# VHH binders against Stonin-2 (STON2): the designs that were tried, part 34

Target 1, 311 residues: Stonin-2 (STON2), of Homo sapiens (Human) (q8wxe9r568to878)
Amino acid sequence: EEEITVDVRDEFSGIVSKGDNQILQHHVLTRIHILSFLSGLAECRLGLNDILVKGNEIVLRQDIMPTTTTKWIKLHECRFHGCVDEDVFHNSRVILFNPLDACRFELMRFRTVFAEKTLPFTLRTATSVNGAEVEVQSWLRMSTGFSANRDPLTQVPCENVMIRYPVPSEWVKNFRRESVLGEKSLKAKVNRGASFGSTSVSGSEPVMRVTLGTAKYEHAFNSIVWRINRLPDKNSASGHPHCFFCHLELGSDREVPSRFANHVNVEFSMPTTSASKASVRSISVEDKTDVRKWVNYSAHYSYQVALGSIW
Below, E stands for the ipSAE of ESMFold2; O stands for the ipSAE of OpenDDE; V2 stands for 0.75 times the mean of E and O plus 0.25 times the DockQ between their complexes.

## First folded at step 26 (VHH; framework vhh_enristomig)

Design f4 (from j6 with E61K Y104T; at its last look DockQ between E and O 0.70; V2 from the best seeds 0.00; counts 0 for: pae E 2.5 > 2)
Fold by ESMFold2, look of step 26:
Structure f4 (fold): chain B 311 residues (1-311), chain A 120 residues (1-120)
Amino acid sequence: as target 1 above (311 residues)
Amino acid sequence: EVQLLESGGGEVQPGGSLRLSCAASGFTFSDHYISWYRQAPGKQREWVSIISEGGDTNYAKSVKGRFTISRDNAKNTLYLQMSSLRAEDTAVYYCARDSDYPETDWFDVWGQGTLVTVKP
């Protein structure tokens, strides 16, 4: 059976301010991949919600795809697979191509802008270093201004949320692999027993607490990693903040950090949403009307939240 | 300070031609889409044309075939060549730069405008 699948993936990166999480820098890279199973000549045409085609689309009714947005976007720095006729694109803004046979490939990529005023959630972090004591606290709140968060029945979750707190190399020996799971962690026992600790540290083991997900030190990232499988949490009240807390007693004043990270790293995926609102408006496969046509959208977010260094 | 300054407006007879310019400063002109808009007396501001950083263009139906947008990135200047002018083209013409940030409009920087008057 003949089919073509168009995958539109947005990759958001940027820097967000401390506290109010205002977007200070942003970059969205959109990649479009094609997977097709077509017989015969398979000249295909892809139409995007490109502002440079607005009002000038010439598309057969049968080729129109369901609309996902009313917005029109600007495409910057377009790069194409060799199968794309770039002259046609620059003359008509139609992506004309002959797809690779039964092989998923990147048809094109372009830069665009983030199409929302806010990110799906905000993260506030407070840090302090007083002598040999370090404290980190974070509060995570879902953003009511983000479009995918407005209706709980049609809400698109943030999946595999990872919040990374870089740990100076001087502190690594104070952590264990033991994770903290919500309120069911044995962290109270760890705190109580930390006075008999390691010979390299005279302080207690870190106390880490989370209200959602897990937190542990991960050597692969040289960071404490707060992991949340899905936001929003279906068992929490709307607008309820989710918290991370860490208290560490360093073993001596010689372990006072020589520097502190100025950012917290945030990463997550949204499987059926768009960061740019890039949208496929049409797919044509020559004269064929019996081809199944699929369009999938997804977004991945990876950004830094500024800490503002308080030392 | 980001700034756009239009010039080249004036009075012209029907069927005549004018060339508008928009001088840009305070940003990397070559990285941005730039547009022309116009506002006739008593009417809403309307889009006229747009040009990408790479020179690809689009036009409103009312001006297509009569107006030509172009840019000179070496001079940081946007142009609008207007031909076959009609009374309906009488308006203040503005150039506009696209938004760099999601917290603002699609186009966030506007010029002060230049008046084009088509007289009978």
Scores: ipSAE 0.445, ipTM 0.781, lowest interface PAE 2.5, mean pLDDT 80
Fold by OpenDDE, look of step 26:
Structure f4 (fold): chain B 311 residues (1-311), chain A 120 residues (1-120)
Amino acid sequence: as target 1 above (311 residues)
Amino acid sequence: EVQLLESGGGEVQPGGSLRLSCAASGFTFSDHYISWYRQAPGKQREWVSIISEGGDTNYAKSVKGRFTISRDNAKNTLYLQMSSLRAEDTAVYYCARDSDYPETDWFDVWGQGTLVTVKP
């Protein structure tokens, strides 16, 4: 059976403000990948929700793909694989191509704008330094302004959430612990009942705590990394805040760096959705009637959250 | 200051032609989609045409084949060549700059408009 699969993948990058996490800068790159199993030299046409096509679509009923969005988008800086007829695109905004057989390849990419007003969740981070004592706290809340969060029944989760707190090189030694199996990184204790607020920790040992997920220093990122498999948490209310806490007592005040990282790094993926709201509206395969057509959507987010001045 | 200024409007007979211009200032013209809109007396504003940074275009069905949108990025100017004009094309014509994020709608800057009157 003949088949064509279209993967629409968005990559969001940006910088968000401290506190309310307003998007200060962002980029959305949309990549369209094709995997086809078609006999012969098949000519394919892909239709997107391109504003320049709106109102002028000539598509057969059988080629119409279901879409979840009624939005139209502007494509910027389009780049194409060599198998695409770019002249046809510029004249009609139809993506005409002869796909590579049985090979997944990037058909095209373009820049778009973020289609949402807010990110899926907000992250507030506070850092305090008292002498040789350093504390870092974060509060994570799902955003009600994000469309995928509005209906619990249709909610799209954030997966493999990674929050990275850059750590000065001088602190790395304090996160090492000896075990029977060798040296390991200090791991956070999980306390699902922990609430927002300042936590006083007594003692000289570093302490990390999370309400959800795991946290540890990771050498690969030179950061304390807070990892959460899925947001919102299935076992918590959608509006339930999650917390990260780290307390470090350094040997002396001199070990406190004069400058701390200005940002926390956030990364996660969302299935079945897009950041751009780019959508495949139609797929046509010339001279073929029994082609299975599939469209998959996904988005990856990577951005920095600004940290306020510690001093 | 960001500004769009339309010109070229006037009276023309049915079947005639007219060329509108829109001069842009205060922003990087070449980075934006730009559109023409029109508003007839007593009617709602309607979209007429749009052009991308690269010059790709789209048109409302009512004007397709008769109107041509173009741009000169070196001159920061948008054009609308109108041909085969009809009485129903009578309207104030506006140019509008594309808005990317986070503003609502597609366009955030409008000109003052130029009047086109098609009458015998």
Scores: ipSAE 0.644, ipTM 0.856, lowest interface PAE 0.8, mean pLDDT 90
ESMFold2 (binder alone), look of step 26: mean pLDDT 81; pTM 0.813

Design f5 (from g1 with E61K; at its last look DockQ between E and O 0.29; V2 from the best seeds 0.00; counts 0 for: pae O 2.7 > 2)
Fold by ESMFold2, look of step 26:
Structure f5 (fold): chain B 311 residues (1-311), chain A 120 residues (1-120)
Amino acid sequence: as target 1 above (311 residues)
Amino acid sequence: EVQLLESGGGEVQPGGSLRLSCAASGFTFSDHYISWYRQAPGKQREWVSIISEGGDTNYAKSVKGRFTISRDNAKNTLYLQMSSLRAEDTAVYYCARDSDYPEWDYFDVWGQGTLVTVKP
């Protein structure tokens, strides 16, 4: 009947290095949304794993939420909905509020440090230019040092992975839609009348191929977009790299821009996980014992992989 | 170069007061949480107090009510006002910047320390 739901959503942004994908710059923004169905006066308290409250928590046993981490985090640049008593927060680090009934709203937001040394996967990209010939190749590998990757039975997936390769608009005519997943699924099939690397078949035609997902030019992004529904791929061996390849034969070497793409954009979501390790330790609803309490976590990642301009 | 320099230590009688200072340079002081730690002879370094960039504080149980951490962002200086000092407060006191950003090693920036001695 009566219920309160706390949604904790992390938004990672940043820049990672070429090759080894060291995190060069990062920002994590956490937004906490509330949806509640409470009757009467329903003053609520939210307890986070805030280091400024460590050792000073006073919470009834019934209000304790299952812990997702033993870590304590530093909250930066906290901003609150008008229903939060900011003086109480600064005096006691308790988030005291009166929620809007039956209306999802953003209770607060803050910044923190990304809680891992690595991202869930790495993306290595190599480019080459030889005359009017342009080649791009990427290798995607799941990171062994990322905590969600250490146990295959409890791995949290990366969903809706989108890797964008910016390209000049004048190159659009040289692309074809390509799905190597269909070709991989038909691995026993041999193309008649064509052979890769053969002098009997012209190899100058633009070719775009992937080993997982799909790749195509998307006008909305002015980019080749490599899309992968879910990582790790359940149909691939653990540790197996996933590849993207693109070969272009331009009309002349004057069509090669003086400055090739400086970065690759990566975007994906991870359900049930936190980039910041922000954790709801308690939810209190004053004078009510029989309230269903729910906490959801999710993280969204959007970052650049440097190809040279950051190095 | 990131530096933290503590000062203000000395000898004091039980029940006395001292004010420690920590001068910071080489980084944007106002963007960081800053902490005081202490280490008594032969013991592990222990946390004393922490202050956020906005001035919110937390204290170890052993010093709460007796010590006050503060900061002056215009002077890039952290302070620890110690009062009602006890013999167990005798230690070298360190100012430390906790990392708010990932580094490939996990160690914080530390000062050289300032000695506080409480003797009758």
Scores: ipSAE 0.476, ipTM 0.789, lowest interface PAE 2.1, mean pLDDT 80
Fold by OpenDDE, look of step 26:
Structure f5 (fold): chain B 311 residues (1-311), chain A 120 residues (1-120)
Amino acid sequence: as target 1 above (311 residues)
Amino acid sequence: EVQLLESGGGEVQPGGSLRLSCAASGFTFSDHYISWYRQAPGKQREWVSIISEGGDTNYAKSVKGRFTISRDNAKNTLYLQMSSLRAEDTAVYYCARDSDYPEWDYFDVWGQGTLVTVKP
């Protein structure tokens, strides 16, 4: 059987404010990949929810693809693979192409605008310094303003969440522990029921705690990395915050850096959804009626969150 | 105040040409998609043409090859060059601005329109 698969991948990048994590600036890059197994020289037409096409769509019923969005989008800075007839696109906004056979390739990319008002979750981070004692705390909550979070039955999760806290060079030595197997990085203890913010830690040993996931210093990022496989957590109430806590006692107050990192890095993926709400409305294959057509959506988010300092 | 103002309408013979203008004020013209619409007597308003921020264009089938939409961002002006005019092109022509983020699928500002009459 003949088949064509269209992958729509969004890449979100940006900077968000501290506290409410308002989006200060962002960029969304949409990449469309094609994998086709078609006999002969196949001519294909891809229909997107391009606002310039609205009202002029000429599509056969059999070529209509199901879509979950009724939104129309603006495409910016379109770039095409060589197999696309760009003249046709400019004249009619039809994406006409002859796909590469049995090879996954990027058909086109374009810039879009983020379709949501908020990110899937908020992250508040506070750093406090008391003499030689340094504490870093974060609170993570799912955002009710994000469309995919509104219905628990249709909720789209955030996967492979990575939160990176840049570590000053002075701190790195304090995250190393000797074990029977050699020197290892300090790992966070997991306590699902813990509430952080008022926790008093006694002693000179560094302590890391999380309510969900894992946390440790990772040399590759020069950061403490908080990793969570999936958000929201299935075992927690939707509105319950997840917390990261790190306490460090330095040798002296002179070892406290004059300047801390000004941001935390956040990265995760979301399946079956797009950041832009770009959608494939139709796929046509010339002179072929028995072609299986598939569309996949995904989004990857990478952004910086401003840090708050409590001195 | 956000405003669009059409001009250039008039009477023309079949096969003739006419150029419409739409002057924009009160907003950043270069940041918006702009469209032409028309409404013939006793008919519904219909879309004619659209131009993107970057100058990409599209046309209704009925006017494709005869009409040309363009813009001058420095002058905050939209144009519609009409050629090979037909009786069925008789209508009041409107310019319209697309909505701001996050809604892209409607137009929120309309001009008062300019009348184009094609008759012998």
Scores: ipSAE 0.110, ipTM 0.588, lowest interface PAE 2.7, mean pLDDT 89
ESMFold2 (binder alone), look of step 26: mean pLDDT 82; pTM 0.823

Design f6 (from j6 with A60V; at its last look DockQ between E and O 0.27; V2 from the best seeds 0.00; counts 0 for: pae O 2.8 > 2)
Fold by OpenDDE, look of step 26:
Structure f6 (fold): chain B 311 residues (1-311), chain A 120 residues (1-120)
Amino acid sequence: as target 1 above (311 residues)
Amino acid sequence: EVQLLESGGGEVQPGGSLRLSCAASGFTFSDHYISWYRQAPGKQREWVSIISEGGDTNYVESVKGRFTISRDNAKNTLYLQMSSLRAEDTAVYYCARDSDYPEYDWFDVWGQGTLVTVKP
């Protein structure tokens, strides 16, 4: 049985503001990968929701792929694999190609605009310095303005969420603990019911807490890394914030850095969805009628959240 | 006021050539996709050609090789060079602007049109 699989992957990158996490700058890179098992020299046509084909889309009924979006998008800076006839594309906006057999390869990539008004969740971070005492707190809430969050029944989760807090070099020694097995990083305690907004910690020992996931210093990132497997949390109300808290007492106020990190790094993936709303509208295989056709969507988000002044 | 104004229409013999212009005003012309449409007598309006911000183009099959869409952003003007004109090309020709972000699936501004008549 012959088969062709199209993977549409979006990569979102950008900078968002403190607080409401408004998108200040971003770009979306869409990458289309093909995996095909087709006998002989197969000529394929891929149809996207390219605005330039609107009104002139000629496809057979059998080649029409189901889509979740009716939107048309603008493609920018298109780049193609060598197996694509670029002349045909430029003249007719048809993506015509002879796929590599039994090999996953990138067929094309292009730039798009982010299709949503907001990101899936907001992250508020506050840093407090009192003498030699430093506290970092974050509040994470799901955004109601994000389309995938509107219906709980069709909600698309954020997976493998990683929030990285860059750590000043002066702090690294304070996140090390001695154990029977050697030096280990301080790990956050998990308290699902905790509200950290008014939490005061006394003592010289560093304290790290989270309401969801795990947190620890990771050398690979030179950061405290808050990891959450899935958002939203199934056991929490949709509007309930998740919190990260870190308290550190330094040896002296002289050890407090003159400058703190100006951003927090956020990274996660979303399955079955796209950031651009790019969609495969049709797949045609010439001279073949019995081809199984599959389309997969995914998005990866990587952006910086700006931090404000220390208070 | 956002406006598109077509010009250049007229009567031409089969096989002849004609150049249409569309003057844009009231918006940033260079930021929009612009299309040509036409409506023949007794027929529905049909898409003819489109040009992107970056100059990418596409055409309805019946005009490929005969029509050329272009734009001059400095002059805020869209062009349609028509050659090898046929009787079936007789129509009122309209220029249209695409909608603003985030909705790109329609055209929201239309000109009044210019009549092209191809007859012996």
Scores: ipSAE 0.092, ipTM 0.568, lowest interface PAE 2.8, mean pLDDT 89
Fold by ESMFold2, look of step 26:
Structure f6 (fold): chain B 311 residues (1-311), chain A 120 residues (1-120)
Amino acid sequence: as target 1 above (311 residues)
Amino acid sequence: EVQLLESGGGEVQPGGSLRLSCAASGFTFSDHYISWYRQAPGKQREWVSIISEGGDTNYVESVKGRFTISRDNAKNTLYLQMSSLRAEDTAVYYCARDSDYPEYDWFDVWGQGTLVTVKP
């Protein structure tokens, strides 16, 4: 049977403020991929909720796709695969193409504005360097202002959350030396009953503790990485902060820089969602009526949280 | 200082023409969609037309074929050529760099408006 699948993937990038994580810079890049199994060199049209086409759509009823949004968006910096007729696009905003057969490919990409006031959660982080002692604390809270968090019936989770704390290059040697002597205290598990915000750790060993997920130094990122499978956590009260704590005692204070990193990196995915509200409104394959049509949405977030100065 | 300044309004007879201008400053004009809106007395502000960075355009149905939006990126200026004017086109016309979303209203930049009056 004949089939066409349209995958719409939003990629949020940006910078958010220390503390309350106000969005300081944001960009959303949307990539649209096509996978089709169609007879011949079938001519296809893709209809997006492009404000420049609003009120001018000429679409057969059979080609209309379900959508959950009534919003129209501005497409910036559109780039197209060579199979798209760009002259038609610029004259009529119609995305006309002949897809590659049985080959998944990127049809187009464009940029837009992030459709929310806030991100799904906030991350507050404090760092300090005192001699050869390094301390990092983070508090993660779900944002009540984010649309997916306001209604439990329609909640979409953040999946595979990764929070990366860059480790200064000077400290990588110290991590290696610690690894040679035994890799204790740089690995962490969920700590039952760990005190949030406590600085009264009395041990001489490096300690990493989390209240959710796991934390580990990962050489691939040159970072301490806090990983959380899913937010919000099923077993936690609404509004309950999730914590990361790390206390390191390095072997020589002359190898400790005067400041920590300027930012923390946050990355996660949200399935079945759109960061931009980009939406497929129609898919046509010539005048054919017996083509199965599928649309999938997903969003990926990757951004920096400012830390400020070391105190 | 991000600013938009409209000019070119005035009185005109039915069927007449006017050309509105909007001078932009304080931002990279060529990177943005820019719109015209209008507000008739006692009515809500309504969208009239929009133009992309690359010159692609759209119009509300009531002005299609009568109004033409254009931009001169070298002069940071937006234009609205209005022809075949009707009494219902009487309004204060605004140019705007508006966000895609109401949640980002603080990104919106509006001019002070220019009055267009089409005599009955």
Scores: ipSAE 0.492, ipTM 0.811, lowest interface PAE 2.1, mean pLDDT 81
ESMFold2 (binder alone), look of step 26: mean pLDDT 81; pTM 0.814

## First folded at step 27 (VHH; framework vhh_enristomig)

Design L1 (from f1 with V109Y; at its last look DockQ between E and O 0.80; V2 from the best seeds 0.00; counts 0 for: pae E 2.8 > 2)
Fold by OpenDDE, look of step 27:
Structure L1 (fold): chain B 311 residues (1-311), chain A 120 residues (1-120)
Amino acid sequence: as target 1 above (311 residues)
Amino acid sequence: EVQLLESGGGEVQPGGSLRLSCAASGFTFSDHYISWYRQAPGKQREWVSIISEGGDTNYAKSVKGRFTISRDNAKNTLYLQMSSLRAEDTAVYYCARDSDYPEYDWFDYWGQGTLVTVKP
């Protein structure tokens, strides 16, 4: 059986403000990948929700793909694989191509604008330094303004959420412990019911706590990494905040760097959705009527959250 | 400040031709999609044509084959060449800049418009 699969992947990058996490700047790159199993030299036509096609679409019923959006988008800085007829694209905005057989390849990419007003969740981070004591706290809440969060029944989750807190090199030793099996990183204790806003910790050893997920120092990122498998959490109310807490007591106040990282890094993926609202409206395969057609959407987010002054 | 200034409007006979211009300032013209809209008396504003930063174009069905949108990035100017004009083309024509903000669906800035009147 002949088949063609179109993968539409958005990559969001940007910087957001502290507190409300307003998007200060961003970039969305949309990449379209094709995997086809078609006999012979198949000519394929792909139609997107391109504003330059609006009102002029000539597509057979059998080639129409279901879409979840009625939006039309502007494509910027389009780049194509060599198998694409770019002249046809510029004349009609149809993506005409001869796919590589049985090989997943990037057909095209373009820049788009983020289609949402807010990100899926907000992250508030507070840092405090008192002498040789350093504390970092974060509060994570799902955003009500994000479209995928509006209906719990159709909610699209954030997966593999990674929040990275850059750690000064001088502090790394404090997050490592010697064990019989070698050096291990200090891991956060999980306490689902904990509220960390007023928590005082005594002792010389670093303390990390999370209400959800895991947290530990990861050398690969030179950061404390808070990992959450899925948001929203299935076992908590959608509006319930999740918290990260880290307390570090240094040997002296002289060990406190004059400057800390001015941002936290956030990364996660969302399945079945796009950041741009780019959509495949049609797929045509010339001289073939019995081709299975699939479209997959996904989005990956990577951005920095600005931190305020520590002291 | 972003500014769009339309010009070239006037009275023309049916079957005649007219060329509209839109002078843009206050932003990087070459980075934006630009559109023409029109609003006839007592009617809603309607989209007429759009051009990408690369020069690719689209037209409303009502004007396709008669109107040509173009741009000169060096002059920061958008054009609309209108031919075979009809009475139903009578309207105020507006130039509109593409929005890069999600708060706007299509465009965020408009000119004041220029009046085109097609009458015998």
Scores: ipSAE 0.672, ipTM 0.864, lowest interface PAE 0.8, mean pLDDT 90
Fold by ESMFold2, look of step 27:
Structure L1 (fold): chain B 311 residues (1-311), chain A 120 residues (1-120)
Amino acid sequence: as target 1 above (311 residues)
Amino acid sequence: EVQLLESGGGEVQPGGSLRLSCAASGFTFSDHYISWYRQAPGKQREWVSIISEGGDTNYAKSVKGRFTISRDNAKNTLYLQMSSLRAEDTAVYYCARDSDYPEYDWFDYWGQGTLVTVKP
């Protein structure tokens, strides 16, 4: 059986403001991968919602794919696999190619402007350092301005959310053994194996609390990492923030660096939505009419939340 | 600061030709989509043509085949070659640069415009 799969993957990066998380910088890179099992000459055409083709599309009815958006996008810095006829693209904006058989490969990549006004959630963080005492608090709220959050019937979750708080190398041992679970995750089972902080004065272990997910220091990132499997949480009341709290008593105030971190890193994936609003409008495989055609969309977000001069 | 300066407007007879220019400064011209728009008296601005950073183009149906957009990245200049001009082409013509901001329209930097008058 013949088939072709088009995988559209967006990678968002950027910087957002403290507090309200206004987007200060943004970049979206889109990669399109092809996996095909076709016989014969297998000359294919891919139609995107490219503004330069708007009003000029010539496609057979059988090749039209269901649309995911009414928007048209600007493609910047297009780069193509060698199997794409670039002259055809630049003359007519048709992506004409002969795919590698049974081999997943990157057909093309391009950049766009981020197609939303807001990110899926906001993260507010307050920090203080006083003597040997360090406190960090964060509040995470789902954003009603993001398209995937507006309609519960079409909601697409944020998955594998990671919020990373960089820590100075001097503090690594203080965090090595701390792990906490959110109150929502405690319902399933009572677990007794976790280490916890002490109330003692000198060299006290940190106290970390979360209302959702887990938090612990992770060597791979040199950071406290707040992990949340899925947002919005299926069992959480709407409108309530998800919280992270950390209190650390250092052995002396000499362990506090004069400059710490000015940002928090946020990373997550969304399995069926796009940051670019790139959409496959058509797929043609020669004149063939009996080819199974699949299109997948996903987005990965990785950005910094500015904090000013705090931690 | 971003600046776009249109020139080349004037009066022509029906069926005539005219070439508009747009001199750009204050940004890396070669990295941007640039467009021509026009506004006739009493009407909303309407899109005329667009060109990508690499020179790929699209046109409004009303001007396709009659107008040609082009760019010279070495001179930071956008052009619109107009031919077979009609009375309906009378308008102020603007060049515009694509937006860097997600909350704005496609283009967020505009020139002052240049008047094209096609005499009856």
Scores: ipSAE 0.412, ipTM 0.756, lowest interface PAE 2.8, mean pLDDT 80
ESMFold2 (binder alone), look of step 27: mean pLDDT 81; pTM 0.815

